# VH-VL binders against Exosome complex component Csl4 (csl4), part 17

Target 1, 189 residues: Exosome complex component Csl4 (csl4), of Saccharolobus solfataricus (q980j9)
Amino acid sequence: MRTQGELTLPGEELAVIEEFMTGDGTYEQNGIVRAAVVGKIFYDMLNRKSNVLGFKKIIFQHLKKAKYVIGIVNSIKEDSALVSIVGIEERGLASPISAYLHISQISNKKINNVTDAIKIGDVIKAKLLSYTFPLALTIKMKDLGVIYARCSRCGYLLIKQDENNLKCQRCGNIEQRKIGSYMVKKGGN
Short names: E, the ipSAE of ESMFold2; O, the ipSAE of OpenDDE; V2, 0.75 times the mean of E and O plus 0.25 times the DockQ between their complexes.

## First folded at step 7 (VH-VL; framework fv_benmelstobart)

Design f5 (from e1 with heavy chain G33A; at its last look DockQ between E and O 0.72; V2 from the best seeds 0.00; counts 0 for: pae E 2.9 > 2)
Fold by OpenDDE, look of step 7:
Structure f5 (fold): chain C 189 residues (1-189), chain A 118 residues (1-118), chain B 107 residues (1-107)
Amino acid sequence: as target 1 above (189 residues)
Amino acid sequence: QITLKESGPTLVKPTQTLTLTCTVSGFSLSTSAVHWIRQPPGKALEWLGVIYWNDDKDYNAAFMSRLTITKDNSKNQVVLTMNNMDPVDTATYYCAHDFSWEYWFDPWGQGTLVTVSS
Amino acid sequence: DIQMTQSPSSLSASVGDRVTITCKASQDISNYVAWYQQKPGKAPKLLIYDASNLETGVPDRFSGSGYGTDFTFTISSLQPEDIATYFCQQYDNLPLTFGQGTKLEIK
């Protein structure tokens, strides 16, 4: 069993079925209760259920009014990326909200691979396209895109070199990104 | 330490406008939200509205037509204005702190009793 | 609006007793429930948030449980200083709403 309130990602183990049954945002696989969504773990001790908490409906209302959201790229597939929304405009969320970013919503120009524009772990500034689940994001606007990124070689924070490239201050590696309002300053953040 | 303190008239005549000020300390209004809640004597709490760090507001629909919440970050003050007061609006009015997306309150101001009477 | 039906409206118990207050939401609100203690002439004080999290500095005789629509607030061993009115609150959706309150007295 994991810690109450701990953040979990989809697929992660929450408990065995002998301890807790499946609850909201969870599924059972081979006797293991796993998270189906990103969120905070909540064990219902009375009903013996493992739950993954979503977001307050109030937050959804704010999402509808938000100019932009901040998300973290969790995984990348061939044509899309899974993003955890961790902030609405200038304020962080207590519970991340899952969203997806389709390759078509990355740039006005055709890109061949999602990984050419974003990588796992990148922090992106995005805008919601729809307010139905699953939430769809776009970073096509000039100010949208990667705002924080780390070097894929050494893990050090990257700085903006030009409109499409980030450079590692440690190893000199240059990486391509769909860069938005990049927030990392020279010498660190 | 975070503190909130309500101030304003304690007596309002019917049809007049109530103006209350919440003075905060220990935090910035540019980083937190402040809610207004009232409680009629011997009754339950009633949420009135909130002003967020970015000056956005949400109001209880029951009061939206006559309620306005504003703030001055430089003065650390939040102002509640409620028009067309009625004796039924007699209550202790509280302002309360909400840091970020919490929507539960800690701490509360001490509250100020507002009596609406002719 | 989400209704929070709190029960009982009042109760009297002896020092050392286990006290239980319930709050039922009109719809599923996950764990987005807070419990407050309000002593006479004072502002409410947060005791529990997120249904079961004890606020810092609050005695561990206070606890909360529940998920979905049914929530419980418990005092494991009632103390004299616990005389107060207790309120539940939901913060799943606006407008924020409170229970009717439970006035707790000591015999």
Scores: ipSAE 0.663, ipTM 0.876, lowest interface PAE 0.8, mean pLDDT 93
Fold by ESMFold2, look of step 7:
Structure f5 (fold): chain C 189 residues (1-189), chain A 118 residues (1-118), chain B 107 residues (1-107)
Amino acid sequence: as target 1 above (189 residues)
Amino acid sequence: QITLKESGPTLVKPTQTLTLTCTVSGFSLSTSAVHWIRQPPGKALEWLGVIYWNDDKDYNAAFMSRLTITKDNSKNQVVLTMNNMDPVDTATYYCAHDFSWEYWFDPWGQGTLVTVSS
Amino acid sequence: DIQMTQSPSSLSASVGDRVTITCKASQDISNYVAWYQQKPGKAPKLLIYDASNLETGVPDRFSGSGYGTDFTFTISSLQPEDIATYFCQQYDNLPLTFGQGTKLEIK
């Protein structure tokens, strides 16, 4: 059905029960095997099972010690975003870890839409709210939030203008984000 | 290309302290983790502990009271110290490379047999 | 601690045979299993990680499968150079633990 190792969200279809039965992190509904948790798809071809894998339990200790994680916003739904954790502090991960960011955890200011504060492809600095699966993130704190982003119009690097605004140095577009400790390189000519 | 080599005494008397040095090349101790594993004769391998790139450590609780893992990045050396050695500690001792938080090992050192007897 | 129970302890097979060895974990470890080959007098060599992924350069006659507690390692067509001890390792949680090993001989 889907690609081995692909990221999935709860409720997404993984297989029909006649092809793959339920395994870890999955459930069956009306003949369809669906993800029960956020994670990576694993089809066990020998036992014909669909699984969703979270992370090895050893990682819990490193997440517990971590001051922050680095993630990439993978997708956005109505009131949440799926984030791939690609680093724990300064160390990159060979195997990204799935987490999610609820709209209530983005800012202390009221926001109406997730996309008012973050966008797909943004690199964010975040803190874990829990150390059990499913992993939940917050970016409410001052240093947390978007640290690298590209212009939604032209794809060029955005530069921090002030506390709330990013500006594209190529096309002049101004975008708002929940900005953390933004890291930017001027690419002007 | 990446290599690890264990060195130190091959004979130790009971109650003495064992010190083994793992000399590494082909990678930086500032970017990878190094584990120590041993194999008693005829028995399964036993994981002893790990030192990470940032000097954080994890030890097997069964050995934690008497082992210490340290490193010197400038000398490319990781050092295992195990006090109060006993004949049951007779084993081949390996150091092994872990690229990050993979916890599977590639490569291993060749190992060094340490015999503890009176 | 997670116990890895490996079987058989030794195995004799002919060139060309399919051989299978197993590891059973004392608790669910998802797919966090690696398999190693160690030839006499040599360092262990990683063959398989995450239960089923072949390491770069490993011949495709080697394979692994399993999820949860029951894991298998298979050599589809045994070659003379495959004489070695094979062992599994779990890395779901600390301490890292290993199967006892399987000595594979050519008969």
Scores: ipSAE 0.366, ipTM 0.746, lowest interface PAE 2.9, mean pLDDT 87
ESMFold2 (binder alone), look of step 7: mean pLDDT 93; pTM 0.943

## First folded at step 8 (VH-VL; framework fv_benmelstobart)

Design g1 (from e4 with light chain S30R; at its last look DockQ between E and O 0.64; V2 from the best seeds 0.00; counts 0 for: pae E 4.3 > 2)
Fold by ESMFold2, look of step 8:
Structure g1 (fold): chain C 189 residues (1-189), chain A 118 residues (1-118), chain B 107 residues (1-107)
Amino acid sequence: as target 1 above (189 residues)
Amino acid sequence: QITLKESGPTLVKPTQTLTLTCTVSGFSLSTSAVHWIRQPPGKALEWLGVIYWNDDKDYNAAFMSRLTITKDNSKNQVVLTMNNMDPVDTATYYCAHDFSWEYYFDYWGQGTLVTVSS
Amino acid sequence: DIQMTQSPSSLSASVGDRVTITCKASQDIRNYVAWYQQKPGKAPKLLIYDASNLETGVPDRFSGSGYGTDFTFTISSLQPEDIATYFCQQYDNLPLTFGQGTKLEIK
């Protein structure tokens, strides 16, 4: 059993089913209760349920009004990425909201692999494509996409060099992304 | 030191418009939300509405036709306007601080009693 | 709208007693409940948020529990300064709604 109120990521073990049943934001796999979403762990001691609480229903009302969201790429699969929404426009969220980004929503051009355009840890500016489970994102539009990234070679901040290329100012490594309104550019913040 | 203070008339007549000002200190209206909540004598608190940092608003549907919340970030003021007051609107009116989308309130103003009477 | 129903409406207890107040929500609100203390002529003071989290500076004799529709607020050992009205608030959805309050007195 984990600590009450601790942050958890999808797939992390929360309890054995004999101690706590599944609840909101959790699922059972082979006798283990795991987080289904990013959020805060809440053990309901009265009903012996494990919950992960990501957001209040009121936040949906603000998601529907938002022009864009800010997310962090959490994990990448063959045809999609899991993204943690950490902000609505310029405001940060206390508890991130899970969403996904399908490869077909990354660019107007065909993309062979998700990793050709985004990497784990990238900060992206995205638009919600749907407001029902599961929350879906798009970064097709010109201003959407990667807005902040770190060098895969040395971990230092990447700077936008041109439409498709980021350059590490520390080691000179050049990396490609689907770039949006990037926060740090050569020759001008 | 976060503070909020309600000010305005304490007596209004039926059908008049109530205007209350919440003056804030210790935080910026461009970074936090402010809610209006009232408490009729001997009754539960009633949430009226909220104005967010980006000037977006949400109102309780029960009051929406009569209620306007506005703000002036440079003056640190949030203004509640409520039209067509009725004796049932007699209550203590509070403004309250909400850092973000928490929707529970760590700091409240001291409240101002507004009496609606002939 | 989500209705919050408190019980009891008033309560008398002795110093040192364990005091329990309950709120019931008209629908599942998960853990999105806060508890407030309000002394006469004063604004409410936040004690507990997210059903069980103690606000900074609040004595540890105060606690909360519950999930879904049934919530409990407890004072483990009543002190003279705890005389007040206590009420719950849900924040799962708008409009925000409050319990009617429980007036606590020393007997």
Scores: ipSAE 0.213, ipTM 0.693, lowest interface PAE 4.3, mean pLDDT 87
Fold by OpenDDE, look of step 8:
Structure g1 (fold): chain C 189 residues (1-189), chain A 118 residues (1-118), chain B 107 residues (1-107)
Amino acid sequence: as target 1 above (189 residues)
Amino acid sequence: QITLKESGPTLVKPTQTLTLTCTVSGFSLSTSAVHWIRQPPGKALEWLGVIYWNDDKDYNAAFMSRLTITKDNSKNQVVLTMNNMDPVDTATYYCAHDFSWEYYFDYWGQGTLVTVSS
Amino acid sequence: DIQMTQSPSSLSASVGDRVTITCKASQDIRNYVAWYQQKPGKAPKLLIYDASNLETGVPDRFSGSGYGTDFTFTISSLQPEDIATYFCQQYDNLPLTFGQGTKLEIK
């Protein structure tokens, strides 16, 4: 069994049917309850069901009005990434909202791998593509994409080198990203 | 430490306007939302509205026509104005803290009883 | 508006008893329910959020469960200091709404 509140992608295991039955946003396969949608895991202890939660309906109107959201890349699959929305425009969320970013929504150019454009831990500026669950993001616009990233080698903040590359001022490592309005200035912020 | 405190008149005449002030401490109004909730004596709680960090508001539709919430970040004050008060509006009025998009309340003011009577 | 139907309206129990309060939502609100304790002359105190999460500093004899429309608040072993009125609240959609409350007394 996984952790209550943990973010999950479709297809991931949540529990065995002997522990929890299927609930919202889940399906059963070969005795295993799996996530059908992107969201936070909620185990209903009363009814013994595994659920995957979307965003609060109450936040919907704010999301609809938002020009952009700020998210953190939590995990990456072959064709998508799980993103935790941690801010609506310039205002942070106390409780992150789960969303996903499909590889097709990363760039107008063909990308072979999601990891070529974003990495786990990256902070991205994105727009909502859909307001229905599962919440989908896009970073295809020029100003959207990675806005903060740390060096995969040493953890130091990366600086924009060019349109597609970030450079670590500490160790010199160069990494490729789909860069948006990158916020880290030379010398650090 | 987060604190909220309601202040204002405790007696209002019918048809008059109620003005309450919520003075906050321990957090900034530029980063948090403040809600107004009231409770008639011996009855359930009733949500009135909220003012967000960006000065946006949401009101309970039942009070939309006569309720206004404003704030002054520099004074750490949120003001509730309710027009055309009626005896039915007699209640303890609370302001409550909401950090960011939670919409449940971890900190409350002590509340102020407002009686509407001629 | 989402109605929160709370039951019972009043309850009397002995110290050490297990106490259960229920709240039923008029529509599916997932886990977006909070429970409050309100003692006489005091403001409500948050006990449970997101249906089952215990607020920091709250004794573990308090718990919440449920999902969708039916929610339960439980005190595993009633203590004298637990005399209060308890309220459920939904925050799935505006306007925020509360249950009618349950007045808990000790025999």
Scores: ipSAE 0.515, ipTM 0.842, lowest interface PAE 0.9, mean pLDDT 93
ESMFold2 (binder alone), look of step 8: mean pLDDT 93; pTM 0.943

Design g2 (from e4 with light chain N31Y; at its last look DockQ between E and O 0.88; V2 from the best seeds 0.00; counts 0 for: pae E 2.3 > 2)
Fold by ESMFold2, look of step 8:
Structure g2 (fold): chain C 189 residues (1-189), chain A 118 residues (1-118), chain B 107 residues (1-107)
Amino acid sequence: as target 1 above (189 residues)
Amino acid sequence: QITLKESGPTLVKPTQTLTLTCTVSGFSLSTSAVHWIRQPPGKALEWLGVIYWNDDKDYNAAFMSRLTITKDNSKNQVVLTMNNMDPVDTATYYCAHDFSWEYYFDYWGQGTLVTVSS
Amino acid sequence: DIQMTQSPSSLSASVGDRVTITCKASQDISYYVAWYQQKPGKAPKLLIYDASNLETGVPDRFSGSGYGTDFTFTISSLQPEDIATYFCQQYDNLPLTFGQGTKLEIK
């Protein structure tokens, strides 16, 4: 079994059916219990079920009203990224909500890889495409995309230099992103 | 140190409007939510509603037509107004702290008993 | 509205006993349950949140468990200061709803 509370993507193995049977947000395939949706893993030890947790239903009404969400890129796969929603508009969440960003939703111009536009640890401003589980995101619009990033070489704050480029304050490294309404431009601390 | 304290009248006549004030300390009303909950004598707690940091509100549908929750961030006050009080509204009224969208309550006021009778 | 049905309504136990209280939700609420202690004339005190997480400063003789619809609250060894009414609360959906309470007394 995986780690309790770990984020998972659809299709990922959670358990063998002899250990845990299917629960919320999971399905069985060939004796393997798999995630049906994106979310946090919860093994119910009392009932021997594998679950993928969504979010409490109260949060759904706040998501429906939201003009944008703030997320942190947790992991990147071939065609998608797993994102932790950490805020709804200007308000932070006590518990992050899992969502995903498909490569087709990153930019209006063609990109070959998800990593051409975003990296793990980036803070993104995004819009929800769906208001039901699983939550899907887009950053195609002009103001959506990476709003805060750290240098991949040295970890220092990147500063927006122009429409496509960020520059590291410490080592001078230049990196490209799909840039949204970036939080720090020239004169950043 | 987080504290909440309810204040207002303890006796209200039927049809009158109840106004209760929750005075808070140790946190900002611009960063936390405050809920109102009541407990009729010998009965379960009843959630009335919440006012959020951004002044948005949610009300229990059972009270929504009579209930208003407002606040003044600079005075550290949250105000409950309930119109057309009835003897069935006799209860201890609490305000409670909610750090964000947690919807469980780590800090409560001491409560104030409001009796509705002629 | 989600109904929380708590049992028993009252319970008498001796110091040192293990005490168990249950709540059943009328629908699946995942793990979104809190447990409170309320002494006469006082406001409720949060003991447990998210079904099993102990609130800061709460003695470890208190515990909770459950998922879905069935939730359990336990005091492993009853102390004299634990005499109170205990109740659960769901927060999966609005309106927030509470169990009717379990009055715990010394035998």
Scores: ipSAE 0.432, ipTM 0.776, lowest interface PAE 2.3, mean pLDDT 88
Fold by OpenDDE, look of step 8:
Structure g2 (fold): chain C 189 residues (1-189), chain A 118 residues (1-118), chain B 107 residues (1-107)
Amino acid sequence: as target 1 above (189 residues)
Amino acid sequence: QITLKESGPTLVKPTQTLTLTCTVSGFSLSTSAVHWIRQPPGKALEWLGVIYWNDDKDYNAAFMSRLTITKDNSKNQVVLTMNNMDPVDTATYYCAHDFSWEYYFDYWGQGTLVTVSS
Amino acid sequence: DIQMTQSPSSLSASVGDRVTITCKASQDISYYVAWYQQKPGKAPKLLIYDASNLETGVPDRFSGSGYGTDFTFTISSLQPEDIATYFCQQYDNLPLTFGQGTKLEIK
């Protein structure tokens, strides 16, 4: 069984039907309850159901009006990334909203691997592609993409070296990203 | 320490406008939302509206036509204005804290009873 | 608007008793329910949020459960200081709405 509150992508296993039945945002396959949508796992202990939760309708209304969102890359799959929306425009969310970023929505140029453009822990500026589940993001626009990233080698903040590369101020490591309006300035700001 | 306190007239005549002020402390109005909620004596709570950190508002549609919420960040004050008051609007009026998109209320003012009577 | 139907309207129980209050939403609201305690002449006090999360500083005899449309608030062992009116609230969609309240008294 997965952890309560854990983020999940469609198709992932949540529980066996002997332990929990299907709930919202889930389906059963061969005795296994799986996520049908991206979201947070919620096990209803009372009704013994596995659910994958979306977000409050109130927040949805704000999302619909938002020019952009700020998200954190939580996990990366072969052709997509799980992103936690942690801010709507300039205001942070106390409770993250789950979304996904498909490889096709990373760049107008062909991307071979998601990890070539984003990495786990990166902060990205994105837009909602659609307002149906699963909640999809896009960073194809020039100003969208990674806005904060830390060095995969030493953990120090990266600075923008050029259009596609970030450089570590500490160890000199250079990493490729789909860079948006990168916010880290020289000096660590 | 987060605190909210409602102030204003406790008696309003019918058809007059109610103006209440919520003075906050312990947080900034530029980073939090403040809601207005009222409760008629012995009855349920009723949500009136909210003003967000960015000065946006949401109102209960039932009061949209006669309710206005404003704020002054520098004074740490939120102001509720409700026009055309009626005896049915007699209630304890509360302002409440909402940190960030929560829409449940961890901190409340003590409330102020507003009586609408001729 | 989302209606929150709370029951019972009033309840009398003895110290030490298990008390249960229910709230039914007119539509699926996931777990976006809060429970409040309101003592006479006081503002409501948040006890439970997100249907089952206990607010900081609240005694663990208070609990909440439910998902979707049916929600339950429970006091495992009623104490004299628990005399109050209790309210449920949904925050899935605007306008925010509350239950009618349950007035709890001690025999």
Scores: ipSAE 0.511, ipTM 0.838, lowest interface PAE 1.0, mean pLDDT 92
ESMFold2 (binder alone), look of step 8: mean pLDDT 93; pTM 0.947

Design g3 (from e4 with light chain D50Y; at its last look DockQ between E and O 0.54; V2 from the best seeds 0.00; counts 0 for: pae E 10.3 > 2)
Fold by ESMFold2, look of step 8:
Structure g3 (fold): chain C 189 residues (1-189), chain A 118 residues (1-118), chain B 107 residues (1-107)
Amino acid sequence: as target 1 above (189 residues)
Amino acid sequence: QITLKESGPTLVKPTQTLTLTCTVSGFSLSTSAVHWIRQPPGKALEWLGVIYWNDDKDYNAAFMSRLTITKDNSKNQVVLTMNNMDPVDTATYYCAHDFSWEYYFDYWGQGTLVTVSS
Amino acid sequence: DIQMTQSPSSLSASVGDRVTITCKASQDISNYVAWYQQKPGKAPKLLIYYASNLETGVPDRFSGSGYGTDFTFTISSLQPEDIATYFCQQYDNLPLTFGQGTKLEIK
C-alpha cells in the first residue's frame, strides 16, 4: 500500500480490490484500484475504500491570481514535461501541484526535443495557461524558463554565461537551456 | 516565532466605522495571506475575509458591502475596516494565518472584543 | 454557503471516558475539515486538519475521521485539561464556515 496523503497520478496503483474498494477519484481495473485523477491518497479505513482527493478548489484561486509560478521539472516525454509547481511568486507551497509543459510552449524558436531546452531537475519560472485539469504552463516569455539548474555531468550548480548557455563551475561543461530570469550569473548573480 | 495581534477600539457606536489593525511577526505579508474572523458572544465563528500576498482579496458576501481589508507590507500590518456597525456586530475579532495556504488556521491572534452600543 | 451542523451542543463526561462529537456538512466537502479546541477567553487552537491528520504537538488521544458529509472527532480517554469548546470547520469552499461548537464539561 501507499502512504496516506501521498501524491498520486492517474493510472497509479493504490490497492488490490480485496483489501480496499474503489472510492472517490479512483477506478478498478483487473482487480487493482487505480487513481483516476491527480491528488492526495486517502484510505478510508472505516469503509475500506481507496480515495484520491483532488487539489482543493480554493488553491486554484491563488494560482489564478499569480503573475508566475515556480516549478521543478519531474519528467520529460517526447513532446512535453511534467512539472511540480512548488511556489507561487515568492512563496513556497506545502503541497506541490502537478502541471505540464508542452514543447510548443517552451520557445518562440523551433526546437526538436524538450531536452534541448530543459532537463529533469531544473527549476523553472512559468505562467499558467489553464486553471482546470490538466494544468498547462508556458515559458515562452523572455523572463520565463530555467532559473536554476545543476550540471548533468557532475551535479554542481550551473552559472549563466549568456542568453542560451550555462556553465558548470566544477567541470567546465557547457549546457543550453531556455533561460529565464536565472538566479546565478557570472560575477555574483 | 509567528505572532499576530489585533489592536483598535473596544467600543464603537451604532453606524460608526470600525478600524482594527493586525500586527504580524515571524512571516512576511509579501508571501502570505491574513484572514479576519469574528466570534459573536456565545455563537459560532464567522469568516470575514482574506488579503493575499499580492493585495488581492476575498470577502464573505454577507459582509462584502461594508468590509475593506488593506495592508502595509513594510509595517507588518493588516487593517480591517467595517462600516455602519450595528449591535449585532458585537464580537471578538481575530486575525489568523493559514501557513499552508489551505484555509485552516494554525496561527491566531489573541482576539479583541468590540462592543457596539450607544 | 456550506452549513456545518455540529452535535451535541454540550456534553458532560468523566475523566477517562471516550468522547465523540460529530459534524455534518450540507454538501460533499471531501475531507476538507479541521477541528479546533477553544478555551474560555482564548483563540481557537488547531487540533486536526484534512479530517484525520493530527497537528504537530497534539496528543494522540485526539483523532478524527470522515469523508464527504459526515465527520467525527474523538477523544479516546478524556483528561482534565480537555475542558473546552470544540468546533469543526470546512474549507472546501468560500466562505469558510464553522460548526456552532460543543461545550465539553467534566463531571
Scores: ipSAE 0.006, ipTM 0.529, lowest interface PAE 10.3, mean pLDDT 85
Fold by OpenDDE, look of step 8:
Structure g3 (fold): chain C 189 residues (1-189), chain A 118 residues (1-118), chain B 107 residues (1-107)
Amino acid sequence: as target 1 above (189 residues)
Amino acid sequence: QITLKESGPTLVKPTQTLTLTCTVSGFSLSTSAVHWIRQPPGKALEWLGVIYWNDDKDYNAAFMSRLTITKDNSKNQVVLTMNNMDPVDTATYYCAHDFSWEYYFDYWGQGTLVTVSS
Amino acid sequence: DIQMTQSPSSLSASVGDRVTITCKASQDISNYVAWYQQKPGKAPKLLIYYASNLETGVPDRFSGSGYGTDFTFTISSLQPEDIATYFCQQYDNLPLTFGQGTKLEIK
């Protein structure tokens, strides 16, 4: 069984039907309850159901009118990334909202691998493509993309070297990203 | 330590306007939302509205026409104005804290009983 | 608006008893439910959020469960200091709405 509150993507296993039945955002396949949508896992102990939580309807109106959202890349699959929305425009969320970023929504140019553009832990500036589940993001616009990233080698903040590359100020490591309005200034800010 | 405190008149005449002030401490109005909630004596709680950090507001539609919420960040004060008060509006009025998009209330003012009577 | 139907309206129990309060939402609100304790002359106190999360500092005899439309608030062993009115609240959509309350007394 998965951890309560854990982020999940469609198709992932949540529980066996003997332990929990299907709930919202889930389906059963061969005795296994799987996520049908991206979201947070919620096991209803009262009704013994596995659910995948979306976002509060109350937040919907704010999301709809938002110019952008800030998210953190939580996991990467072959053709998509799981992103936790941690802010709407300039205001942070106390409770993150789950969304996904498909490889097709990363760049106008062909991207072979999601990891060529974003990595786990990256902070991205994105826009919502849809407000129905699964909640989809896009970073195709020039100002969208990675805005904060740390060196995969030493963990130090990266700075923008050029249009597609970030450089570590500590170890000199260079990494490729789909860079948006990158916020880290030289010297560390 | 987060604190909220309601202040204002405790007696209002019918048709008059109620003005309550919520003075906050322990957090900034530029980073948090403040809600107004009232409770008639012996009855359930009723959500009135909210003012967000960016000065946006949401109101309960039932009060939209006569309710206004404003704030002064520099004074750490949120002001509720409700027009055309009626005896049915007699209630304890609370202001409550909401950190960021949560809409449940971890901190409340002590409340102030407002009686509408001629 | 989302209606929160709370039951019972009043309840009398003995010290040590298990107390259960229910709240039914007029529509599916996932787990966006909070429970409050309100003592006479005091403001409500948050006990449970997101249906089952215990607020910091709240005794573990308090608990909540449920998802969708049916929610339960439980006191595993009633204590004298638990005399109060309890309210459920939904925060899935505006306007925020509360249950009618349950007045809890000790026999």
Scores: ipSAE 0.488, ipTM 0.834, lowest interface PAE 1.0, mean pLDDT 92
ESMFold2 (binder alone), look of step 8: mean pLDDT 93; pTM 0.947

